# Ledger of designs, part 34: VHH binders against q99177

Target 1, 341 residues: q99177
Amino acid sequence: MKRGESQAPDAIFGQSRAFALSDSSVNPDVIEYLKSVRQEALRTNAISIKNHMNLQKRTRHKSSMYDDEDEGALKRHAISPSLIRLQRNVEIWVRWFNSVKATVLTNAYEFTGYEDETLDLLLLFLKNYLEDMPSKCTTVEKIISVLNQHSFPEKAEEKEENLQIDEEWAKNILVRLEKTKIDSVEDVKKVITEGDKHELVGYNQWFQYLINNEPQHTTFHEKITSKQLWVLIKYMSNTWIKEIHKKGRHYRRLQDWLFYILVHTPERVTAEYTSILRDLGKKCLELIQKKPVEAHENKITLPKEMAELNVEIPAAVENMTITELTVSVIAVNYGQKDLIE
Key: E = the ipSAE of ESMFold2; O = the ipSAE of OpenDDE; V2 = 0.75 times the mean of E and O plus 0.25 times the DockQ between their complexes.

## First folded at step 18 (VHH; framework vhh_7b18_3)

Design t3 (at its last look DockQ between E and O 0.01; V2 from the best seeds 0.00; counts 0 for: pae O 15.5 > 2, placed apart)
Fold by ESMFold2, look of step 18:
Structure t3 (fold): chain B 341 residues (1-341), chain A 129 residues (1-129)
Amino acid sequence: as target 1 above (341 residues)
Amino acid sequence: QVQLVETGGGLVQPGGSLRLSCAASGFTFSDYYMGWARQVPGKGLEWVSYISSGGSTEYQDSVKGRFTISRDNAKSTVYLQMNSLKPEDTAVYYCARGPWTIWSDEDLIRAYEYAFDYWGQGTQVTVSS
């Protein structure tokens, strides 16, 4: 660092306490937050500057020396600007996330079944589709006979719900009806109401499901079990978080899924589950430090369902990445604060 | 994409005036506190003034009564009118973004004065004969 160099000013060099608080009547919690942020930024930047100089010196020596324990100690003392950014923002980011989580868990749509009028319309559509089929097996004829026992309302116009049904819907229902013993209209109603309950197994099926489907709150109620949630968290830690961080081809979709996984992760978790979350947090921190967030990246985007619930991204969290949010949530909400210290 | 661009610096004689402007982009300007800091030769970086989203202002004692901060939310621009300039005002002046506030409480606003997170490249102000 030369005295006469005409570089742009470095905010760390020459920083003074001229930014002192202007009024002693300010809320103590806000004062403590701001003092913590400033104090940690000064401490972190001083350590980072020293570690950067030591890292440069070590890099020129590293070809002849390798020691994992020394490398670990250097990592702990080498605090990057990305880690400083994380430390300064973690509280406001998690507070915002918790507000979003509450909104989604309280107000998002859950499918609870069809109103009787809507179900009658679906039954009528199915009946008409089956009757119009050019060739009918005995199972189809049985289903038609069961549906003929049901009294349908005369007015079959659209009501409060958008049905968006077609022949493909009817074909899928028929496949499921053929696998079920049908003795009454109630059996047909159950098949229509319950939908497709198939369980996904293995990495490839889950990956294909995620990239082809938007996450929704009702998905975590109907299609994703508690056990499967933890499988998805493991896939995030091992594979998908890297795709997200390097902006791979499906990174926007995988970000949306990660966001919803965090929203639906239980507040009370066992030590085993805490360890799984910690592994994800460690991976996020590693990625943040190895490949810091680049300038001019687009702001985080909320899934469509969250926008429909009037969830907004305030300016204070506008430039947060999902990897930063993930480690922040794990650190604060799951007692893993040492990840960001 | 947060960008702060200062203009209006230059050489001026003692007792003269300058108006600094800072064009902001890449964030919702009206939601943030904005401020000015300066790097005085030999003194390091120090704050000069800030303005809340609601228009409340604060000034360092050495500039109070001579400098006026203002903002135009429609143009995403913050200004620093500097009058009665003295040689001790010679510095590189930086526009800075303060914290986003969740609350309108006045004491919260004042507590945020030293948490600037984005800085411009600076504009030189030199006051000499």
Scores: ipSAE 0.000, ipTM 0.163, lowest interface PAE 14.3, mean pLDDT 71
Fold by OpenDDE, look of step 18:
Structure t3 (fold): chain B 341 residues (1-341), chain A 129 residues (1-129)
Amino acid sequence: as target 1 above (341 residues)
Amino acid sequence: QVQLVETGGGLVQPGGSLRLSCAASGFTFSDYYMGWARQVPGKGLEWVSYISSGGSTEYQDSVKGRFTISRDNAKSTVYLQMNSLKPEDTAVYYCARGPWTIWSDEDLIRAYEYAFDYWGQGTQVTVSS
């Protein structure tokens, strides 16, 4: 039991982490139970909040109907409907988010590598992708040759169809393979398993990385430094958030990354970093106000890994957008309430 | 400046029909929800109907099947066709500009007072024998 790691209290239950969920010594049944309890708590809270919101809506309607007899053009100071939405839901959304954040940080699977079977499927996918390329350079041909030497399990093709691997993954891997001397299938496996040890520098490189890779908890520990995290936040603020809001070609992937970025943003930040977050919040707010989208068109989705952690989107947050969540989290968790007032 | 001007109100017998029009100006009409609300003297404002930018419509239960909301984006005008009018429909009818986004259709109806940001001057509809 290594003594010293101050386990941050569980944000949902206020309990100190008695154990790491990744600890092999932890009874799996206990883990499942805890997950179940958390899920139930989230559901219950969501229902409670929904009911409370419905009640508040009924009470506010009675008071405003009586007072404004004034005959003039009811120029009611047009509080942006979007702002009203934020004000009404910010507490619920942030509570949910904090719960999710706590879950992710607690349950974060240390990527211990791919199982052999999974790795074989990835290799098969890569092989097929490369073979289907319209133009093949000498390097690609070499890689194909190496992969052809590998004995794939029986029915691997059938299993591959069930593996939702995107072509973008293959492209990313190919870039890495091209930079690596590949003499054997083992070399390819290493490239797939060891991750990209190269530091990503610049906007374009990061963009390509994000669009070609699913965000994972481990990525933030293995690939993204603290400094780089803030660079990513700046990129989000300056460019990517617009892509998300407009439902650009890669809006889903970028959204998933933004969610994880928020999850991995430190709770305590310097004034400088607060300023960066504030800027992101302002831009989100601006987008929401300037070009509002129908909520049903831009519902929040969870990164794939979170689904594996049994994280669900409750009804209370179902219609929330990632931009709304971003503003909400920044406003509440980082003391920038003036953004939503 | 945003302007909404209602027309088409008047006196009609029970069972009769009226068509209200609201001419909008000062904003990109096609980007907004538009709606109709009504107010009986001494009573609060009640939501009647709204139409989305895409043409989705919603109605208060009391007017379903009798009223039809429509819009002409080329003319920047929203319409309320009122059929089978009843004395209970007597009110001042107001045209309103709606929000950019909605939580749900139900939420929009419930939140009509803060969801809609501009209102016309209203047109009187009187249903009487």
Scores: ipSAE 0.000, ipTM 0.227, lowest interface PAE 15.5, mean pLDDT 76
ESMFold2 (binder alone), look of step 18: mean pLDDT 79; pTM 0.801

Design t4 (at its last look DockQ between E and O 0.03; V2 from the best seeds 0.00; counts 0 for: pae E 18.7 > 2, grease 27.1 > 24.2, SAP .726 > .668, placed apart)
Fold by OpenDDE, look of step 18:
Structure t4 (fold): chain B 341 residues (1-341), chain A 129 residues (1-129)
Amino acid sequence: as target 1 above (341 residues)
Amino acid sequence: QVQLVETGGGLVQPGGSLRLSCAASGFTFSDYYMGWARQVPGKGLEWVSYISSGGSTEYQDSVKGRFTISRDNAKSTVYLQMNSLKPEDTAVYYCARGPYVIWSDEDLIRLYEYAFDYWGQGTQVTVSS
C-alpha cells in the first residue's frame, strides 16, 4: 500500500512537486538544478534577512568622529541576484530551448489546407458571425448571401461549438473578404485557405494581429518575412517586452509570440541584426534587474501549438520567465555572453 | 551606447524663460519618441512633454501653453522651450528616449510609466525671485 505521500507544494516555488527529488527516474541534472535553485532561493532569503538585521544594528552605532576613510572603494558591485540566477541556469535553459527549437523546426505542422468538414464549420461560424452584426455594409450582405447558398452538413451547428473559433478570427477573415471580390462560396473558401497575403504594415496592425492570433509555426513561413521578423523583434525590444514583464493585459499572448520569434530567429545573423538582438537582451536584463519578477508570478508558458508537438516544460525550466529565456538565448546562441557576465 | 546629455538649465526669475537641449547619441534618433520629465527632490518623476518621431507633441496639463517641445533630427537633439516659468517648475529636468512606437493615444498614460528607457543625467532648473 504505497502511501500516496501528499506532496505538499514546495514552499519556495508554490507548486506541487511533480516528482520526488529522490525518484531515481528523475534526470540527475534536473535534480541538481532544482537543488541549485533552492539553494539560491535560500541564499537570497538569507541575504534579505541579513540585510534586515543589519539595518537594525546600524541604528546603535555611536557618532564616533573617526575620519574620511574612503568607504567609496568596496562597493562590491553586489551581483544582482537576478544575474546570478541567469548565470547559473543559462546553460540549462538554452539547452532546453534549443531542443524545442529543433523539434518545432523539424516536426512543425505544415498547413496543407482545411478538411472539407472543418472548412464547412469555419464557413458556418463566419456566417453566423456576420449575421449577428448589428450593422451590415453592402459587402457583408453580399458575403452573407453567398454563404447562404452553401449547403451545410447536417448537425454542423452542433459541431461548431467544439471548434473553439473566436470572433477575432472572423474579424480578420472579414477584412480579407472585404478586399477580395466575392462572387461565390468558393471565393470565401479560398480566402480562408490561402492565408493572409496582405503584408501587415505598421505597429498597430502588428500589435492587433499578435494579440488576436495565436502564434503558429506556419505563420512565420507564410506571413512573416525576414524583414518583418526583425521589425517584430524591435517592437518587442522597445515596447512589448515591458508589457510582458509587467504582466499587462496581453502579456500571455505576447509571451507566446516572443517564444516563437526566438524559435524562428535565424542562427546566423549579421552584425546589424546581432545589434538588434543585443538590444532586446539588454532590455530584458534591465527589466529583470530593475524589477525582478518572482518566478511563480510569471512562469514561462508554451504556445498552444507546441503542446500538439508534445513539447513540455521540464521541471528544470518551469520557473523560468520568458524574459530570462530571451536574454539567455541571446547571450549564448548569439555570442552575447557579456550580457550575463 | 545610448547617451543623452541635457543642457540649458539654470536659475531664472518667475516669468522668465529657459531653453533646454538634449543631445542624443548611440541610436537612430529619428526613429524614437523623445521626452522630458522632471523631478522635484523627494518627489517622484513627473512627465512633462514628449514628441513623436513625426513631430506630434503632448504636454502635461500643468505646462500646456507655456512649454514647447521640438526636435531636430539632423542634430539628434530635442528641445524644451520653457516660457512663463513658475516656482513650481523648479526641478531637475531629464531628457528621455521614448518608445519606437506607441500602442495608442489612449495608452499614453501607460507610456509614461514604462515606455521611456534611457535617461540623461538631468539639468537643474530653478525658478526663484
Scores: ipSAE 0.000, ipTM 0.221, lowest interface PAE 15.9, mean pLDDT 77
Fold by ESMFold2, look of step 18:
Structure t4 (fold): chain B 341 residues (1-341), chain A 129 residues (1-129)
Amino acid sequence: as target 1 above (341 residues)
Amino acid sequence: QVQLVETGGGLVQPGGSLRLSCAASGFTFSDYYMGWARQVPGKGLEWVSYISSGGSTEYQDSVKGRFTISRDNAKSTVYLQMNSLKPEDTAVYYCARGPYVIWSDEDLIRLYEYAFDYWGQGTQVTVSS
């Protein structure tokens, strides 16, 4: 006894076989799969139109194997409106991105250490703080002795006297000086300039850092190493790009970080690093194809630092998402154009 | 480059068992639904089973209770344990990559633009005496 005999046959596609698409107890994901089989039949007709156009271009050597192509089409890359939009816009989007990258790398603030005058002011602040302490251990006395050997310009003394002393800074520096062997003023300068270096390790520490801190150009010079950049790219590919695309709780912050990661990704990379970028590009493409962005709800926004540099989003780029930008940059700037072709 | 490679097919007697494996590469396996379909000789392609990224499973009525789908995300592999095989199970079995993420009702409606995109070469399963 056929179970499907009482089913309304799909006359367009002739599919009244073992599938019962109207069965309300069937899992929705299975229903969607079965609908996709019907859509493949419809797309075979649409592909037939495209194949007919291709056969017309090859009329000098007539061949007629369309039905065989239809029957063998189990391995297909679905072509979507989102992919077509990407193909049409990739050139202008990447040109814009490259101009933004140049602006950030050229004009954004970089902390490169303290100027000598600023260091003299900080040393003088420290010296005065230590000399004013009510009780001084041997280490403090040694640090004062080292600082007394340093010649301070008269202007530094005037600036220090006119500026209110931040005792908490000096207390913090003293704690770090007590942990270091101090033989010269250069040792003191080194402690001041190195800052408080806490290396981030692992996914959770990086996630908390990113969601609590805005990206800045200087961060990629002073805090994020080359190895850490590639770790962040992997986290983007595996997890954060999905949060951005679905507009999760932290999506705006993660979008800003992705933008800066793209800006600071080296121009020339090894084959291994190219593969990492390709994985991110593939993930972006998959997300774009699953949810069209014609609703304009996930348009790129500029990070605060870029807006302060007078970077603007021109009309030709205004509807681009960061996900679309990411795959575009990877395709064009890193030789992965087959992703979008 | 996305690749799906099925293994474990072969000739087996009625009532026997086979375990199909599908080694996946070129994508983040743990993020995708995975499934099995089969092409029965003289019939069209029909679904067999699928497993979501979260581990939910579904089965065609004709195999329910006899087949078990599972996945090992560490090995990027999906399996189909096939027990109590019947001559009717003779088919070419295909591994397929399913949907990535269900974001909203709009995503579900547009799933037809993102139909299952990669299929393996297939592995022959023959059940005969």
Scores: ipSAE 0.000, ipTM 0.120, lowest interface PAE 18.7, mean pLDDT 71
ESMFold2 (binder alone), look of step 18: mean pLDDT 80; pTM 0.806

Design t5 (at its last look DockQ between E and O 0.03; V2 from the best seeds 0.00; counts 0 for: pae E 19.0 > 2, grease 28.9 > 24.2, SAP .713 > .668, placed apart)
Fold by OpenDDE, look of step 18:
Structure t5 (fold): chain B 341 residues (1-341), chain A 129 residues (1-129)
Amino acid sequence: as target 1 above (341 residues)
Amino acid sequence: QVQLVETGGGLVQPGGSLRLSCAASGFTFSDYYMGWARQVPGKGLEWVSYISSGGSTEYQDSVKGRFTISRDNAKSTVYLQMNSLKPEDTAVYYCARGPYFIWSDEDLIARYEYAFDYWGQGTQVTVSS
């Protein structure tokens, strides 16, 4: 009775809603990923089989003397020193990161929208700015009219002086207002709250933006949509992480962005987004394994804004690289521990 | 070592119900997505349902409204409540860790394919009058 080779159900390869693995149009990266998953599955099964075989061999009694030195060198897949380092430090690193994340998210102006009071001050500032304009188009007049219908708190003018609002802000808002149908104060509030979502489109545009701008907490609320965040993570995974790791020309800036990206990555993510993170983690791990950057050569740095928040790098994480942090955060916070096991 | 052990399979009449259980060990259960897949004899493995670490659930269209996946992290167990069973549901059901998803950059549309990294031995579900 030939014990039916329990064909380990092939990883549900092929139920792609979008493509068959046999489709020549399938992204080679996808194929590679699938291969990697398969390989990992096979490896784990092989280990399981070996462990089962070793358990069966232990029960076979010591009798026969034959010294067959089958040097089958169990190539102890020498856990790379880099992996050992990750395993030893991952908890400390992630704990620190989570602390920083919490600090940033709690102290950072959760632009949950302007407090009503702040919004009123902004509206007042805008109103005053528009009223002081030497030339008013019909649109501006309409906006002023709408704003005049709003009841401002009596002491709002006194408080406005304390707001570091510049005319440039008002100009930018006006541009947006002119593009929007404004019928009420609520419409104005909405425009103020939605931020200038100039959607950067494309790899090159994003790259230029990142290298030319320091990451800020507010940027992630004002300029980066949820969808765009994941695009950035993909770009990090595909290209920028290599630049960071090799200390390319823009490695510090990109590193800072990666740190903030991690901070602003939601705690709860869909399986789809988890996959994207996993890919980033894998790439980080690959880089760490291929070219272990001596921790001394590429120590993590914090974005400038974080220094203002009194965020410090403790001694325990001082030698940590951003790639190590990235894979650690992905492994622990997003349930991808197998990356470091 | 990761172990997944399915229970609860059996013979049921059309319209009947079964509850599958999967006991997991060898890993931090709460950290992982868990799912169910099934295989009809002579056909390929198909995903049925999965549940995130946070409790978000997804179902194959063919089982939506009939099947419910749940998990008990304290018991390291994932469940599949199967109601209104049909003959077409006859299969070996596998508990699996995952899924993991692959994505394609084609047209900036993430295309996803499901893959599980560990699975149990499976439990037979037969729906027959």
Scores: ipSAE 0.013, ipTM 0.226, lowest interface PAE 9.0, mean pLDDT 77
Fold by ESMFold2, look of step 18:
Structure t5 (fold): chain B 341 residues (1-341), chain A 129 residues (1-129)
Amino acid sequence: as target 1 above (341 residues)
Amino acid sequence: QVQLVETGGGLVQPGGSLRLSCAASGFTFSDYYMGWARQVPGKGLEWVSYISSGGSTEYQDSVKGRFTISRDNAKSTVYLQMNSLKPEDTAVYYCARGPYFIWSDEDLIARYEYAFDYWGQGTQVTVSS
């Protein structure tokens, strides 16, 4: 069951089935029939692959899974109170957000690595653990061989005995080492210092993780990689922003995650990453214009950690929604101001 | 703009063979899973086979060992070779585009409502003596 598939960023937004079926030159009776066949297939077990083990309980994403066939493009030239509201407030909303981002990033803990001496002791502990294992596979023997090439400082064994390192740590490191190409001691050091990056794969694992865990600043350094951050932004654009905007079942939790994703999005990004953000901004603008929500009923709330940092929402910005903040940040901080002009 | 066009259906005797082709356009073919489904007369739609972007294949039990799905990314074409055909294989066969976000089989199952999003017009396969 080896995989050969690769993720391709260029295909993150496939063409809509509505455009293919809604071509005015196509016979409407054929379109209606094909829609009926697709809907029946989507509702039955006939279009499904093998059932996997029950690793997690899951919920359906009713509000986020639909491609709403009835959604049409709004006339951009029409007067939109929601767009005018956005244009009038974007600067003060973004200024406030930038101050919050600075506070979070300045005051929050970030693990940057181990001192060289501590790292040597961790390497020695790992080496001793692996050498003492009964029956070693070829992968473990390769890792031991790599570690044998490292020169440990004098008295390292005495200092290693003074550290209270748990065998469980070494077991976890070994699992990660088995997933990594190991050619040198530096490769082992890298695995140790990168921490326990979360290896969630796919939409449902991420969704279950997000709905069951509050976001914290440390989550973005201990469990979420840079690559995974961009995957989450794509999920926001494709699915979760609709659920947030409509106040779906998990909207509060997803809103908290969106806020932290915005805080941890790098300030300077490539054209590819800018395009991903622009797509999220376009979706936010579409939702604001097509399904306006009264601001006092959908006002942004801050994640719980923000209260510990003495971050509050001042009266001048208290009526914004997360959807409005999101498009505002993308427009101003990432050079996409044409979205709101 | 996504278009899937099936060809190769027809009438064949039991034990015979047919090869279905599906020409795809309007998307980056190599990034998507592709599959085949069929609609048996008087019954609902059922899946037949799918092939990952990397070439891994899966089949429903009733066709395993008799049908072979394949793809040619350079021609943006997916194929279904059907051997040892039986009367119960009589159906309209549809080519379908699968999801993009699949890193594993559990993701495909978890995204059930997005398993296939575009379908061809169908091609009739009739197995009768």
Scores: ipSAE 0.000, ipTM 0.132, lowest interface PAE 19.0, mean pLDDT 70
ESMFold2 (binder alone), look of step 18: mean pLDDT 81; pTM 0.813

## First folded at step 19 (VHH; framework vhh_7b18_3)

Design u1 (at its last look DockQ between E and O 0.06; V2 from the best seeds 0.00; counts 0 for: pae O 16.0 > 2, placed apart)
Fold by OpenDDE, look of step 19:
Structure u1 (fold): chain B 341 residues (1-341), chain A 129 residues (1-129)
Amino acid sequence: as target 1 above (341 residues)
Amino acid sequence: QVQLVETGGGLVQPGGSLRLSCAASGFTFSDYYMGWARQVPGKGLEWVSYISSGGSTEYQDSVKGRFTISRDNAKSTVYLQMNSLKPEDTAVYYCARGPYFIWEDEDLIRAYEEAFDYWGQGTQVTVSS
């Protein structure tokens, strides 16, 4: 097909289409999708269009012939059941969320360091892990030697069995230890307590971190900068939402992370950041509309840390999905109500 | 205003490689599919490849295994690495913005030409001995 004449910009949609959708070769589903997007644009940009229409009264330019007056089918685009659900529940959901947010921000545990007993358990676990390694480099041997100089409490081994420490933690610590001059057990303790200050750079690194770690309130203060928070939100918009919705291997963890991300999103944001949130909201809304039945299978769960805060999921929120919550929060708390209208 | 600017075209021998770049501006790049199409003189526009916002890729059969599409959302740029170029690949290559996020890539393939709304000016790729 020859590059068709650029269609006049659709002022309502805000786009200039290169090709007409009227071609019989176009998938009807795609056409419907694009119509849906246009409708959304009309809803979200209605204010801007009103302002532009007031300006266009001045330039009488001859609207060319493609005003196909399809007058007829103002088919009352039946509000999708999914939108109806959002409209009915958005206030309840957001109220609940705000309550939870307040609780977390006020009462969540702030990590101020390891207790001596906990640190000893971590050291013991690390020691055992390193000793069990099939091949040991000189650095590992040195670390083991240093750890052997430490006096562990008599009942430390019994307590170790109950500690939820995983091999991945040990691997990560080892990487850090290898980069640090270790002369004493105090040096090892320092590496463990200083946390991984390495700024995770890039979407892939963050993804790996999130799938391998439970979300914690303290993480958002210690590891996730304000700038990085928005990187995560952007990434969520592009990749993570799909994973959550499809019930992939890590969908629960990623859901929990998204929940915490929302909790730690500032109440007041710039126009730029609002735009990012709006984009996330739009994409969530699209998911809700495309597969509403499947979406309901992904009921919201609370992060593990919140269990300690006695946060409950009321009946009104029990069937809510994380995508529905995301849209609701963005719509109400960040002034994007047009997403649910 | 939406702008798409292609670079990287040129003359190359058969079996050679080129990397095309398309710098995008004037819209939220990460929300859109991006794609490449090409036009041989006297022939119609044909799609070559597209990439979703999430990084899913599709290729025309004639370029599968030889071409790779990628994107950098931070730079608002889409790329087309073209390897093992053939004389039949000689065309003007166009960068194009696709629709907003679509769940079903198959539908995008079926409606490729109509789904893309903005196009660059194109860059000439010539494969000749």
Scores: ipSAE 0.000, ipTM 0.212, lowest interface PAE 16.0, mean pLDDT 75
Fold by ESMFold2, look of step 19:
Structure u1 (fold): chain B 341 residues (1-341), chain A 129 residues (1-129)
Amino acid sequence: as target 1 above (341 residues)
Amino acid sequence: QVQLVETGGGLVQPGGSLRLSCAASGFTFSDYYMGWARQVPGKGLEWVSYISSGGSTEYQDSVKGRFTISRDNAKSTVYLQMNSLKPEDTAVYYCARGPYFIWEDEDLIRAYEEAFDYWGQGTQVTVSS
């Protein structure tokens, strides 16, 4: 009797919360909660614990590979041409890098927040966008009411007309405003000025962001926290440096990001962070020695922002790879010179 | 828009077999790891298996030897062949998108917490007679 079978499966699958997870009309808070619970369970699951233990075990095996016995064996063999190239050039390459770093940190654009005049323009644009919406919920009408309390300078309306501001920006601000209790113009100003630092979470979102965006100095001030910088360095060490070195699908973009990560890595770091940098340096050295870079194949190129700052690539640096620069910077600037000695 | 749609769930006797399928759309399927997780009644969500873009696989100990994950990049589909099913395998099974392909190293999945960012609606698997 087929009627009995079809009733049970249809009821289970047809009314499942799983359809709600894929439905665009589902309350975002419910979706976020379910995803958060799943992510937390996956972190504490046996797979997550196994992953952490295997990673820890491998890092300890890496350090044991560099014990006295391993170093002795390397000394009794001829020094590789790749290591000699590093030793010959490290001072020139790091000196150039330090001058580039100084130029970027001194002269590149920094977003320092909005001046009052600029903030008035943004508030006016938001108000006009909301007023032009074809359908307004109670929250939107409340926000318009709050914005009507604000006195806009006559000059702001003239400048707003000439300034291009994306309605995409206004849509994003509205989403955040709907999640916040809005009682005054100051509450709206706070939402505008906080930025969208919470947009990127996890490996895939960061990877997609990096391959679709050029690095900029202001990104490291306004988008990437200190904690996230070290997460990106771990991604470089574990995965992206191989992609760069072997000229994988996205190697040029990832090279540009690595260059900027090096520029923005703090000069003084804890022992824990020094160990992270040392792991990256050891990986770079391993790759250089295993597959030496042919001359001219992977010439470093300047990211667009650096070229606009009149940063030059002198002849002595022209054929350096980012992998060679990375181990050189770590060795010299972070006290890890044994990597290249 | 990223979508993952599971099919192939149902009722099965202990010792039986099922094959779950997950049709993916809205992204370049061959560029991503894929995986399966399950929600056991009265317990939390647990990881079952994953497969790299290049075909490397890993399994939870409780399903090793009984479950096989596979993928067909031309059809943008990942599969979970479940053999020798037990009553404790009863769960809602979810397909999930894993990390973007960079390298064929096993360590990528294990090093990156929260690497799975899109999940399907789930499909019910019930093992009883």
Scores: ipSAE 0.012, ipTM 0.519, lowest interface PAE 8.3, mean pLDDT 73
ESMFold2 (binder alone), look of step 19: mean pLDDT 80; pTM 0.810

